# VH-VL binders against Netrin-A (NetA): the designs that were tried, part 9

Target 1, 267 residues: Netrin-A (NetA), of Drosophila melanogaster (Fruit fly) (q24567r46to312)
Amino acid sequence: EPRACIPDFVNAAYDAPVVASSTCGSSGAQRYCEYQDHERSCHTCDMTDPLRSFPARSLTDLNNSNNVTCWRSEPVTGSGDNVTLTLSLGKKFELTYVILQLCPHAPRPDSMVIYKSTDHGLSWQPFQFFSSQCRRLFGRPARQSTGRHNEHEARCSDVTRPLVSRIAFSTLEGRPSSRDLDSSPVLQDWVTATDIRVVFHRLQRPDPQALLSLEAGGATDLASGKYSVPLANGPAGNNIEANLGGDVATSGSGLHYAISDFSVGGR

## First folded at step 16 (VH-VL; from w4 with heavy chain S31N D55N)

Design y1
Fold by ESMFold2 at other seeds, fold request of step 17:
Structure y1 (fold): chain C 267 residues (1-267), chain A 120 residues (1-120), chain B 107 residues (1-107)
Amino acid sequence: as target 1 above (267 residues)
Amino acid sequence: EVQLVQSGAEVKKPGESLKISCKGSGYSFTNYWIGWVRQMPGKGLEWMGIIYPGNSDTRYSPSFQGQVTISADKSISTAYLQWSSLKASDTAMYFCARRDYPGSYYMDVWGQGTLVTVSS
Amino acid sequence: EIVMTQSPATLSVSPGERATLSCRASQSVSTQLAWFQQKPGQAPRLLIYGASTRATGIPARFSGSGSGTEFTLTISSLQPEDFAVYYCQQYYNWPYTFGQGTKVDIK
């Protein structure tokens, strides 16, 4: 007999308060750029102009696929701080996913961390790492399976899949006790959160050749005994290390974080 | 009107116990973190610990773990800071403070302070 | 825990002049930083939250800036009533921590 699939979870992030550490145009008009393969298109943001404003509330509104609303950070620099988003769910939820939908033509994040809180934002613990360089940047292997005693550990996933416009974290995927959640206090605690914080460390470069040069530079740096992530080519952006090699290429790229939806599946 | 009102000044001797209070009013007491800050004479501000009265979740700064007890009685909207055996070095001004939530995480309301003097 | 370091320890400034106070964090606290003013015998008064947002009722001469590990409080035209000790505090992660304070004296 056929059985209707009824979802148990809702988007807990809808209309929830979100604070961004950086918003394009907050200090006056700024230039930002979008990249589509071989074409760069630059525009102006200004928080005082509603038609050119990209506020954090766009992250948790109901997006229309025909008229997408975006939050945009200020353009990132090599000496700038990481960009953070902090979401207050208001109560405890059991979470099944955290999804960040990129704005059209947005530069992709390369390295980022999702944190959670179970104590109304007082303290924070890692929930998921994402990077094309999990070992080099976070000291973690990519897509590692967990054993029964490590089911509560954050893992690192490679975010470089080119055909998707979103970054998705499934909280229970790859965890052995997920089939019997009711009998696992560890996983019940693992999926529980009151708040989510996203920290963006680094953007992917639009130039595929710049990505290739970065890998080569990192490999040769291992021989010197230094642990660093050298920039190979392309516009300057945030990273988790200080500016290596002094002032690298100019920060005039207009690269920034741009997210249209911050979704959290929970009950 | 959101207020935190603290108990009055205390003069004690070393070895005595003490419990000072912070009464919240004008808001839902059980839904906000409330904590304690010490200021020794002529010195700066220092976090001691914090409690969520709704579930009694209590956290201490490392240097105060085991040195004091923070508690709350949600039936009378009151948080407490307690010593089992006072030392002269506990002479200080003690403030309580509420943390705003959701959407904000900063301390938005402060008590007036309680001066505790411990001398032999 | 995240250590907050303020400089200078004391600052003597003539009325009408600019005062600049610095606060450094041992690791990034994003923009989750507050500035407080405290006068003798009083509770701390919130001036700035989110690194740069003035609290309600705070005069426009107070401004904050910074993100990550370095933060600045600026008083653009110092008034005699601004004599006080100023503290930064991070609220990025527990335990929350204060800087040691900067005493501002009117020269």
Scores: ipSAE 0.831, ipTM 0.918, lowest interface PAE 0.7, mean pLDDT 84
Fold by ESMFold2, fold request of step 17:
Structure y1 (fold): chain C 267 residues (1-267), chain A 120 residues (1-120), chain B 107 residues (1-107)
Amino acid sequence: as target 1 above (267 residues)
Amino acid sequence: EVQLVQSGAEVKKPGESLKISCKGSGYSFTNYWIGWVRQMPGKGLEWMGIIYPGNSDTRYSPSFQGQVTISADKSISTAYLQWSSLKASDTAMYFCARRDYPGSYYMDVWGQGTLVTVSS
Amino acid sequence: EIVMTQSPATLSVSPGERATLSCRASQSVSTQLAWFQQKPGQAPRLLIYGASTRATGIPARFSGSGSGTEFTLTISSLQPEDFAVYYCQQYYNWPYTFGQGTKVDIK
């Protein structure tokens, strides 16, 4: 059959409805903290004050280099639920990428899952896993590519180094039939979605010097399994271990998820 | 205005067939999931199944798979719930409901209910 | 299938008092949780969606909270018209499921 004309990819997420399960300041003024260059810096969020508001609509609005808009979750606690973002594209798109741009000074997620729906958000299937512990947390090996028999499977990717300000998933990379998408019904179905859901499981811990300023509750939060220690960059390595013998206390670390842009390449 | 209007109460005998209806108005019928909820006498609410009329995609809760048929006629904006052979245990109130989309996924509009009584 | 469990089964509360209803999910449903009110002979009425957002026209005395597996509906000052059965429902993933209901009787 003749090849159909297919429009170019656009950012399908622009101005699309997005719902966050957690937003800083939604229940009144809250304290959140950033950990950069061996120091802690804490601030206040409050959804009733536009100057201290970090709503979900910031994920799909316009950003510029002089006025980056952010969505921020409430501070992550050991007893809290995972944080989710749910994006309605409104119709079927063929997707080429999903990108989350971190806010300035934002801690990097360690473990998260991207899900997709093809039925207008009724049911959901895994699209991409990210973790420093793919096998332990998600039961999947860390892989860069698929074979022909499993092109429809979500892969798990190891986390990106802290120097990268975004988390990116390329839907077709490493899939053998991607060079001839028109001839692969499996891969055509794989890239098709009406909705995207992101579930954040764990944050990376800040560097050791920044930890010196934690309140008592912050130390127990870091031990809660909602955080991970980044692996060393070389043989000597540099990582942080917390050894904790008590109950998880209330949030004191102020660490949270902060994303400035949720982009989806689709056609 | 958006509303769902269900067919009237039914009194039937075991073994008879039945098809009850839910007519949507005031919205684009083919662009929303619409589903059916059962409430047995003195019992709670339970999902039976749901249909997307635009492409007839139909899903059932596990306990209702193969027990009923859900369908839609998009030309008259109507969803249906059908039994091929009624049992006395099918005596219940049946509601239809629309799921909102996009930007939300909750049931925002309900029909008034259809009482089905099956007795010999 | 995600099992929703409500407690208590029945709650007797005097007018003007606070009523607190609980809903637990067998696995995380994020905040994709709705609360419905149902009076005898009527269709369910949506009270709360997204765990904590009041539906249009719902009085401010109704509030919801929670995320993940634990959710609460609070009626801050019970009115006589609040006699009803209350259901939670998750809409995180199909099949959607209801809790068993909590009957609120005015004492």
Scores: ipSAE 0.853, ipTM 0.929, lowest interface PAE 0.6, mean pLDDT 86
Fold by ESMFold2 at other seeds, fold request of step 17:
Structure y1 (fold): chain C 267 residues (1-267), chain A 120 residues (1-120), chain B 107 residues (1-107)
Amino acid sequence: as target 1 above (267 residues)
Amino acid sequence: EVQLVQSGAEVKKPGESLKISCKGSGYSFTNYWIGWVRQMPGKGLEWMGIIYPGNSDTRYSPSFQGQVTISADKSISTAYLQWSSLKASDTAMYFCARRDYPGSYYMDVWGQGTLVTVSS
Amino acid sequence: EIVMTQSPATLSVSPGERATLSCRASQSVSTQLAWFQQKPGQAPRLLIYGASTRATGIPARFSGSGSGTEFTLTISSLQPEDFAVYYCQQYYNWPYTFGQGTKVDIK
């Protein structure tokens, strides 16, 4: 008996163009740092040297399973702009997931937003928020599900828990009509996109005492949380280490966003 | 080569209608946003609106919403800018431009411009 | 809408000298910022996209920098053909918007 044709989902990001607003070494040789075995180690990036370059195209190369290749931003600073990844899928897809795989030893970003476009990148709407401070940064409660009347709205997921090497967004999880997608025009529209934009707002998780120390050091970027300080815990941790009497607000720790794979499940 | 060729200069009176054109060639017309930019005499550039000919999705800048109509005829690869009743303040140079996609979102191809003069 | 503000309104610069043009956005536009050159009676000419990438065929004397809300176009050694009006334009989100322009004149 014939069934309705339902296309299989694919990685819609494969070979798709991706543009990063910040790439390590794009303006010349530059120092970056990461944690390795409880120690901070620093290296050089340079976009003119293929062996030391970390371009955005590494995010969408399907054959990365042999070797991990990374996109790396420039080291984050307190006064710098947000870092943005923009992915053009090239056509309209119905999405099931968006996944960002962290590079080895990379810190998990504390705060970020995924946006989508359905009009080939002309206009953008929020798709998912992530933060340890959803209310403070995004004016949204931390929620795992939606009510029936707001299934079309982006949620904010609390990122307080450690030991996560990937950032994952399931487009339908926690939405009451997801079991009945065929009968929900709202959710059918919700999962549809032509482009994805990721905006990284904050690399490091705030610590209440560290926030007080940053304020004492004259930091004006406290509310945005765009700062980079040495990590005090293991490679997967993203805590601010405070040093009263040191210059906590000074950039130059070398910490940065590092992503090895940008995957989008769609059909 | 990718080109946008606009219709010729127009001299009109207030109250008359007008439709100017922008013909695209050398690319898949239905797969790119194409839009219109106004430049009043001695003034800067301002976006009017933009259309995706593949599905006729049309957007206007707030100042031009309800003031003009943007349309396209994909069978002849042509976008249009139209006034139902011209005013003297519509005297300006009008450019069409194509937006690059995918991977980029900037205006990569421009028409040569159409001068519209509206005078009694 | 995102307001783009250019400064100065007019720059008087001698040939061979450096010109620096500024563009400020009312909110972050990431690096989705283009610079155009326009001469009277002509269409705008794309110089820089992505805040810092030169368009094909644009001489190396043109360079762009910035991200977020603050952007700069630099012409390192002005040539006679560079005297024109320059516009920045954000394409981060619709509606797209231009700055009001900076006229670069011969001193």
Scores: ipSAE 0.838, ipTM 0.922, lowest interface PAE 0.7, mean pLDDT 85

Design y1
Fold by ESMFold2 at other seeds, look of step 17:
Structure y1 (fold): chain C 267 residues (1-267), chain A 120 residues (1-120), chain B 107 residues (1-107)
Amino acid sequence: as target 1 above (267 residues)
Amino acid sequence: EVQLVQSGAEVKKPGESLKISCKGSGYSFTNYWIGWVRQMPGKGLEWMGIIYPGNSDTRYSPSFQGQVTISADKSISTAYLQWSSLKASDTAMYFCARRDYPGSYYMDVWGQGTLVTVSS
Amino acid sequence: EIVMTQSPATLSVSPGERATLSCRASQSVSTQLAWFQQKPGQAPRLLIYGASTRATGIPARFSGSGSGTEFTLTISSLQPEDFAVYYCQQYYNWPYTFGQGTKVDIK
């Protein structure tokens, strides 16, 4: 039977379910901090108070410049696991982009991976890597070349270049067969997904000297969000903590992942 | 109401074939993974495999690859677990379960179980 | 394959007391972890999903915690109907795997 015209791309993530592995205030009132122009500003999150809650559904709600809504993770600690976002698109889409918009004053994550599933979330494969240390953390060179032989491979991008307050992955950029997608089964499979999973491994860019000492003692920990280092012009003591402070103790930097929009261009 | 209803208990001899069923009702059968879980007498739960009836995409846990066949007939909303030649060690309780989707990936609905006894 | 290991194998506890069950994964499963209760001759019953979210109809005495590789199920005040076998299961990536189970017996 004749096929209909190809539909325009839409934001396939709009109103789609998103699950976060960590949300600020989910276990009661919790302190988090932001940094702006060398100043730390700390606040309280609490999921029982709508004015102080930052749930995952904020990632895929309709968002505009007059009413920015945020998801916020719990503050990153040395003893914590990676932070994960899992998005169910509900059906197969051909994807052209995945974009994460940072909340105002949110730090850009240093290291993260986007995975995709084509089997409704049963199994997962890498889609895109981001890191200031692609080789050391993910075993991949930064900006790996893509020819026709390997155009279906995930690449690693170094996030240290000047970037706006968004993390953007274009699924077809730099892939030779993209100009003739309808004739490339390889790229049609490459852009197809039913689910997206984002894993945040590390929030803060490490000092090169601190990385050398960690590699000597614990390279496995570099692949997680457990590592933080002092900022060049930030407050002292923003390091990996051995003990996460409770109600009676002050935790480290209060830095956390904060995303206002998780959008996925698909058809 | 969403339900999974399994076929009745079976008593078989080694070497015989067997096909047990799991009928889904109250939901869109073709849009959910259906899996099979084995529980040997006095033992824990083991994943065997899982199928997406909409396109027959079928996956097996490594220990069960080549040992059983999982299939589905979407016209009657039924998943199957099949042995071509039963062994005494196949004596167990077998459960089917539906995986929730979208937004979740956990097993939310279970069949009542089918006891298979293979005596030698 | 992600190996799930439960401890202890058997936990003897009196009614009204607190039970704490442990589950460890061989690699991170994020929070994609479920806890099931099973009584003899019955199908497993979902208690907790997402590591810490109670399923509908599950009493508040059941709580879950953890992320990554270490998870805990806590039953704050055991009732007679809570004596059963408990399984953790990861659903982070196929093949899905169960722990070997923890039997909660009356002391």
Scores: ipSAE 0.851, ipTM 0.930, lowest interface PAE 0.6, mean pLDDT 85
Fold by ESMFold2, fold request of step 17:
Structure y1 (fold): chain C 267 residues (1-267), chain A 120 residues (1-120), chain B 107 residues (1-107)
Amino acid sequence: as target 1 above (267 residues)
Amino acid sequence: EVQLVQSGAEVKKPGESLKISCKGSGYSFTNYWIGWVRQMPGKGLEWMGIIYPGNSDTRYSPSFQGQVTISADKSISTAYLQWSSLKASDTAMYFCARRDYPGSYYMDVWGQGTLVTVSS
Amino acid sequence: EIVMTQSPATLSVSPGERATLSCRASQSVSTQLAWFQQKPGQAPRLLIYGASTRATGIPARFSGSGSGTEFTLTISSLQPEDFAVYYCQQYYNWPYTFGQGTKVDIK
């Protein structure tokens, strides 16, 4: 009887090194805010206090059934850079999914890009775009499928519908040759990666009642182009145009990226 | 201890060939990118190119494409930088450096440098 | 190719004083930015990686900050051994690139 080894798909991100470009409380105590049921609540992060720390290692730790652990970025400001997560898988994997699980009550990302590397993080190519404004921000139409001649290219998904608690990318969904992957060298290369990089560009704007609790600095921060509005029933006023040249005081909205799990299905 | 040890200084004439070496020790040579950096006299640092010895994947900075050859011999954990025909402008100090991985992507270990002098 | 531009070219500082060096990238490199110190005839010495993390064995007087396109290296109380040339280098995407260097001289 043949004794072939068929590797199981695993979470290749488990216990893998991950680096965040921004972590709340890394430069001393900071205030961050979250919005639930139209109410704002603000708290303190501080990396010197384990009870108030939200380090990047929380992204790839094993699940804790009764105590969700979070990474949190510093609050987003109009003058700040995009926030980046970089994950080293350490070797080549064939990937089936990339999932980011949001922390409870976390503000939701609107616009972001997933990149991959096949050369141990030396060079990077787009893997998936997400945005309520795919064409304006990324120069790409919002698409759910590819044709046969471009099935190896990154698509942009319009994620304006509320995505409660997670953002998911299925690497082969909507790609015609996926049903016969073992006969498609193009798709075999497409799913192969050694590293994943996520770049967050914009948060979804808080709902209208939460906006009433913002201070003047927070209102200016929301106009900076780092936020968009979620769609309730379809495209209508998706993003708020902002003056990109202005500086904003630190007492802004307190909104930030918060992720509890960074999962990568691979073999 | 992780080390990169480069070959000794070279004095050459224009038109001659040259191959300088960078030997890695204390780590798995085939699992890290190794690169070469040039520093002309009195000038700054500039990347020349980089190689992944495990599969010989080799990349060059644009200004060095076609000017030098980067290679590696994984059986002796050694990376090479070579010229088929040296020019006087190749007079410089040359450093090799290892890129850390996984979890980081910066240059963590450097060779001591090899001075190459090309003069008539 | 991501162009890294350092300023000033030369910085004259007295021992015990603060030195501030700037590095600007032509496009965002996130925090994948390293600072190196180099003395004549020596290999570069890694000081800071990840824009702000000190490498092992680097004194606390060295600190880095910045993200995206603008970065700063600060030496808070300059010592005699700190007079050297300093380079920033991005490692966000190949080809990796250095700034042109900032020479820190005794004033």
Scores: ipSAE 0.849, ipTM 0.927, lowest interface PAE 0.6, mean pLDDT 85

## First folded at step 17 (VH-VL)

Design z1 (from y1 with heavy chain M107F V109Y)
Fold by ESMFold2 at other seeds, look of step 18:
Structure z1 (fold): chain C 267 residues (1-267), chain A 120 residues (1-120), chain B 107 residues (1-107)
Amino acid sequence: as target 1 above (267 residues)
Amino acid sequence: EVQLVQSGAEVKKPGESLKISCKGSGYSFTNYWIGWVRQMPGKGLEWMGIIYPGNSDTRYSPSFQGQVTISADKSISTAYLQWSSLKASDTAMYFCARRDYPGSYYFDYWGQGTLVTVSS
Amino acid sequence: EIVMTQSPATLSVSPGERATLSCRASQSVSTQLAWFQQKPGQAPRLLIYGASTRATGIPARFSGSGSGTEFTLTISSLQPEDFAVYYCQQYYNWPYTFGQGTKVDIK
């Protein structure tokens, strides 16, 4: 007699609509920068040019190592609004993961929140917090213990460490009743969503020593950092050709959010 | 082709009950939020509440909680706004509107409005 | 609740000239901001959604900009049919809220 099994979860985000609050080049050509091996490489984005566009649809299309497509935000000036991604799944799914894959050489987010909706995007509740300062920024301990009394609550994680190229949230990890999901109405409700919203609050900033090494024109010990950054605390206009509309302290960096894949495991 | 058609104007006295309607056509009625907006004479627009007809999930703006009842009958693709006891301050134009989904969350279609007049 | 504040309350403009309307939110609404036009005795008409995207059938003279807490509607070369009341509305989170309106009047 043949044995049947229930199919695995699928990527519910594939081809789902995604709206980004900020996309590089949406109001005309803009400059963005990547940082690798103490070097800055700057390029131009322009939404009217298919070869230089980085639209939100790149988040939910098929990506592989041979054809990486990226969404890129406008450069972050430090005085602007948070950057938001809003994904409509279209119906209720039971979710096992939410994963954001960084583009190659992308600056890492430092603080962000994943929200979910169960009412088709009318109202939103926290699903997962990420920050290097969970307590200070979100009022939550970095690694909450999870007993049965709070296994349906959002937690805060520090997964912004430099060696991780993905930002991943496992919806059931560390939750005691997950072994018996079919018998837990609380966790069944917890994993259910119709929409996901990601709010990026800030990018990781380089330490002051790395900034000073760029001003001196020479390399310093950057063993803790893996990229070079633009000048800070220098005279206004040291990087004048880089940005005309932002605050001088952050306007020349070209730092931006860049994500190649927004995956949601669901059924 | 999407259309929202509201019931006709009403003239009422304080203390009377009233139920006005908004009939949706040209789309899958149960898959979209329908909201109600009040506009008092010479004043701006204000959201009263919203309903998802597929499961009757109903939400109210805080200032309207307990003041009106929003409901829907999905068998005839109709949303309702009702008062158990009208006040003179309920004199206003009332609009229904449909919220788009998925991929967007804005209100793309509006009813023509129902004028309610409540006076002695 | 997120309070939406519009300015000016009334804007007097001659036909053919540019009008600029402002909308401010009490907290960030990202780009989930819509603009509506309303003429006497009519339902509101959607002009702009997503802060900057024109709705179907809206002429190019209408443009929107902004993100977060500050938004602008610009009407280039006003036409006689553009004299109306304009409302911004956030749809970032329930309850949804309108601004109090800006009346664009013929000078």
Scores: ipSAE 0.832, ipTM 0.920, lowest interface PAE 0.7, mean pLDDT 84
Fold by ESMFold2, look of step 18:
Parts: sequence; C-alpha cells; structure tokens
Structure z1 (fold): chain C 267 residues (1-267), chain A 120 residues (1-120), chain B 107 residues (1-107)
Amino acid sequence: as target 1 above (267 residues)
Amino acid sequence: EVQLVQSGAEVKKPGESLKISCKGSGYSFTNYWIGWVRQMPGKGLEWMGIIYPGNSDTRYSPSFQGQVTISADKSISTAYLQWSSLKASDTAMYFCARRDYPGSYYFDYWGQGTLVTVSS
Amino acid sequence: EIVMTQSPATLSVSPGERATLSCRASQSVSTQLAWFQQKPGQAPRLLIYGASTRATGIPARFSGSGSGTEFTLTISSLQPEDFAVYYCQQYYNWPYTFGQGTKVDIK
C-alpha cells in the first residue's frame, strides 16, 4: 500500500518576487566600478536602459553561463543605509539552504544577516549571521554547530577567507537532531519560512594594489565604516576594520554589492 | 475590484459589548493580512492589530494587547474587531486595511471607516 | 517597537509652492516606508510605498525619498486638494507604526 510522500526539494526562490532597497541606476544614470587583476574599470548603470540595468529580478531568474545576469546595488557610502534584499516565497517551505552567488569580480560582503519570516513577512527572526567580526558586530561567537538545547538558534559564520564567490547557508548543518528531522518539532519549525530577508552591513575591500588608481574621493569613501579588510597572511579570525567615519556622501570608489543568483532550497 | 466594506456607525454606553466588521471582496480573502487602525478624535493613526484569515494568526500592537479581540470568518470573507466592555476612551474612528503580498508588504486597500461613539 | 517621528507638526504653505515633510525612524526600516494622505472623516490614502514609489493614480507632484532612518515627502506644486494631514508608516517589522502626522495648511 502506498504511503504518504514527502515532496522533493526545489529552488523555492525561482521566479519569486524579490525587492532590493538599493539598485544601481534607479535614480538616474550612475557610475559603478569593478576591480579585476589590479585594474579598475568603471561603467554606467541606468534602469531606463535594459542593456545597462541590473534589477533585483536578475537574482531569481535563470542565469546563462554565457551571459550572467546581475543585480547591482548603488555604490556603497559611509552615510548610506544597509542594503537589503527581501524575498517572498508565497507559502511555507521547509528550507535546506540559502545561497547567494556573487557576480564576476564582485567584492564579497563581509558582514550580513539572513532573516526569515514564518508569517508572510509580518515579523522577522535571525536565521544566519556572517562576519569577519561575529562577536564585535553581532554579539555572537563564530561557531559551526549548536548543542541539543539550542538547535533553533542562528549562528555566525566567519567569512574572512578570500576568493569565495558564493555565500551559502545550510539550515541543518551542525544541528544534532538533523539526522531525524521528522522527530524534531524544534528543527521542523527552525527550517520553516515564508520569506527571506538579507541585510548587507559591510563589504570587504578589494586588493590594495587595484585601489591605487582611485581618485581622492574614492580613497576617502573606502575609509568609511561600511568596509572591512582581512589582514594579509593572517589567521582567518584576525581583521582590522576600516575607519568608521565618512565625510563623503557619494561613493568615489564605485564599489557595490553585485549578486547573480539568490537560491533557496525548499519543499 | 478589491473592496473592504465596514459595518455602520455605532453609539454605545460604557460597559456594553460591540463587534464591528470588515467584509473583503474581489480577492482571495484568506491570503492577505487584514489590520485594524484606530483614530481617536483629533489624533493620529494607530495600528491596533492584524489577522491572517487563512489560519487565524493574530497579532496585536502592545498598547492594544488584551484590550480588543480581532477575529475573522473566512467563510463569509469578514474580519472583526470586538470589545467585551467599552470605555468612553474607545470613542474613535476605526479602519480596516489589507496588506499586499507576495512581493510587497504595504497596505493597498482601506475600508471606509466605522465611527464608534461611547458616552453615558 | 520602532518609533516614527514626523516634522513639522504643521506646515503652512501657499498653493503652487513646494512642501517638504520629514519622517524619522528610531531604527532602520530600510525602504519599507509608506506615506499616506488623510482628510477628515476619510480613510487614509496611500501616496508612496517603498519610500519612493508612487501608488497607482498618484500625481507626479508627489515624490518620496530616503532609506534607513530619514525620509522625505515632497509635494512640488501644492494644489488646493493637497491640504490635508500626512502620515508616514513603517512596515519593516511588526508592530507597524505611524508617525504622529504633519498637517499641511494654507499659509
């Protein structure tokens, strides 16, 4: 006799509505810059021109390996707000992963939080923290596992490592009851969500040599508290934060968040 | 055409009970949050609480917790705001509003308002 | 809860002139900020959502800006029908909250 079946996991984010709090070119033509192999290359974004637009819908579309589509934020400034992405799944899913794929040459977000909602976006709770400064910025140790009594807690993952083009959160990794999810109401509630919100706090700065071509305004902008730098050749947990102050209201560096894919594994 | 139609004005005495209604039409009633907003005479707007009719999930603003009951009857697409014992300070205009979803979280449709007057 | 503070409480402006209304949040609400217009005895009317996007049917003279904790509603050339009370409202996280309102009066 057939038994009740559990639905297969899918990318619940595919074709789902996503809203970004900041998109390059939304207020008119705007300059942004990429840094590759010690070289600065600046371009124009403009939401009125399809060839120069980088809208949030690029996050949940099907990317072509020959033509990667990107969402790009406006360039980051010290006086600017954090950048957020808000994704509506439309119904309850049990989630196994949340993945953000960086665009080519994009600097990695250094500090960010993934929140979830189980009430169709009414209220939000932390799901995962990422930072090179977990304790300083989020009051949490950098940990990879939970104990049995706190399996429903968001953890903070260290992101100091360079050269990572993907930000990945596995919802059940390091949680003792994950081997028998069907017997754990705590973890069943933990993985359930109707919406995902990502808040980007800080970018990692690009290679210092690539920055030598910056205008004076760009150098001042990089001194703002919106950037973090890893120590060269140091242990992953050792970072020196860039200056917190910023007198420049407009980013001269052109650095910004750029993400090509926002994937959510769910059933 | 989306509409929220509220019940008519009420004149009551302190201590009486009251239940006012907000009927939604032209959309899938169970898939949207419906909230209630109070406006006391000469004062601003205050969120009281909100309900998701599909599962009756109900949340209250802190100042209204325990002061009113919000409910819904999805079979007739109607949300309710209810007092067990009215006070003179409950004199106000009351609005219902629908929250858009998915992709958006703002209140796009409003009821016409129900004036509640409580006096001895 | 997130406290929304509007200024000024009353703004006196002549028809045809520009009005600028401010709204400040006690903590970041990203761009999940709406502006409403209300006349006595009427329901609030949605003007702006997402901090800067005009709702359907709202004239181009209304514009919104801001992100995080500071927001502005601008009415570029006031019409007689624009004299009303204006409220900002955050919908970033429950409980949702309104500012106390700015009354726009004829000078």
Scores: ipSAE 0.850, ipTM 0.928, lowest interface PAE 0.7, mean pLDDT 85

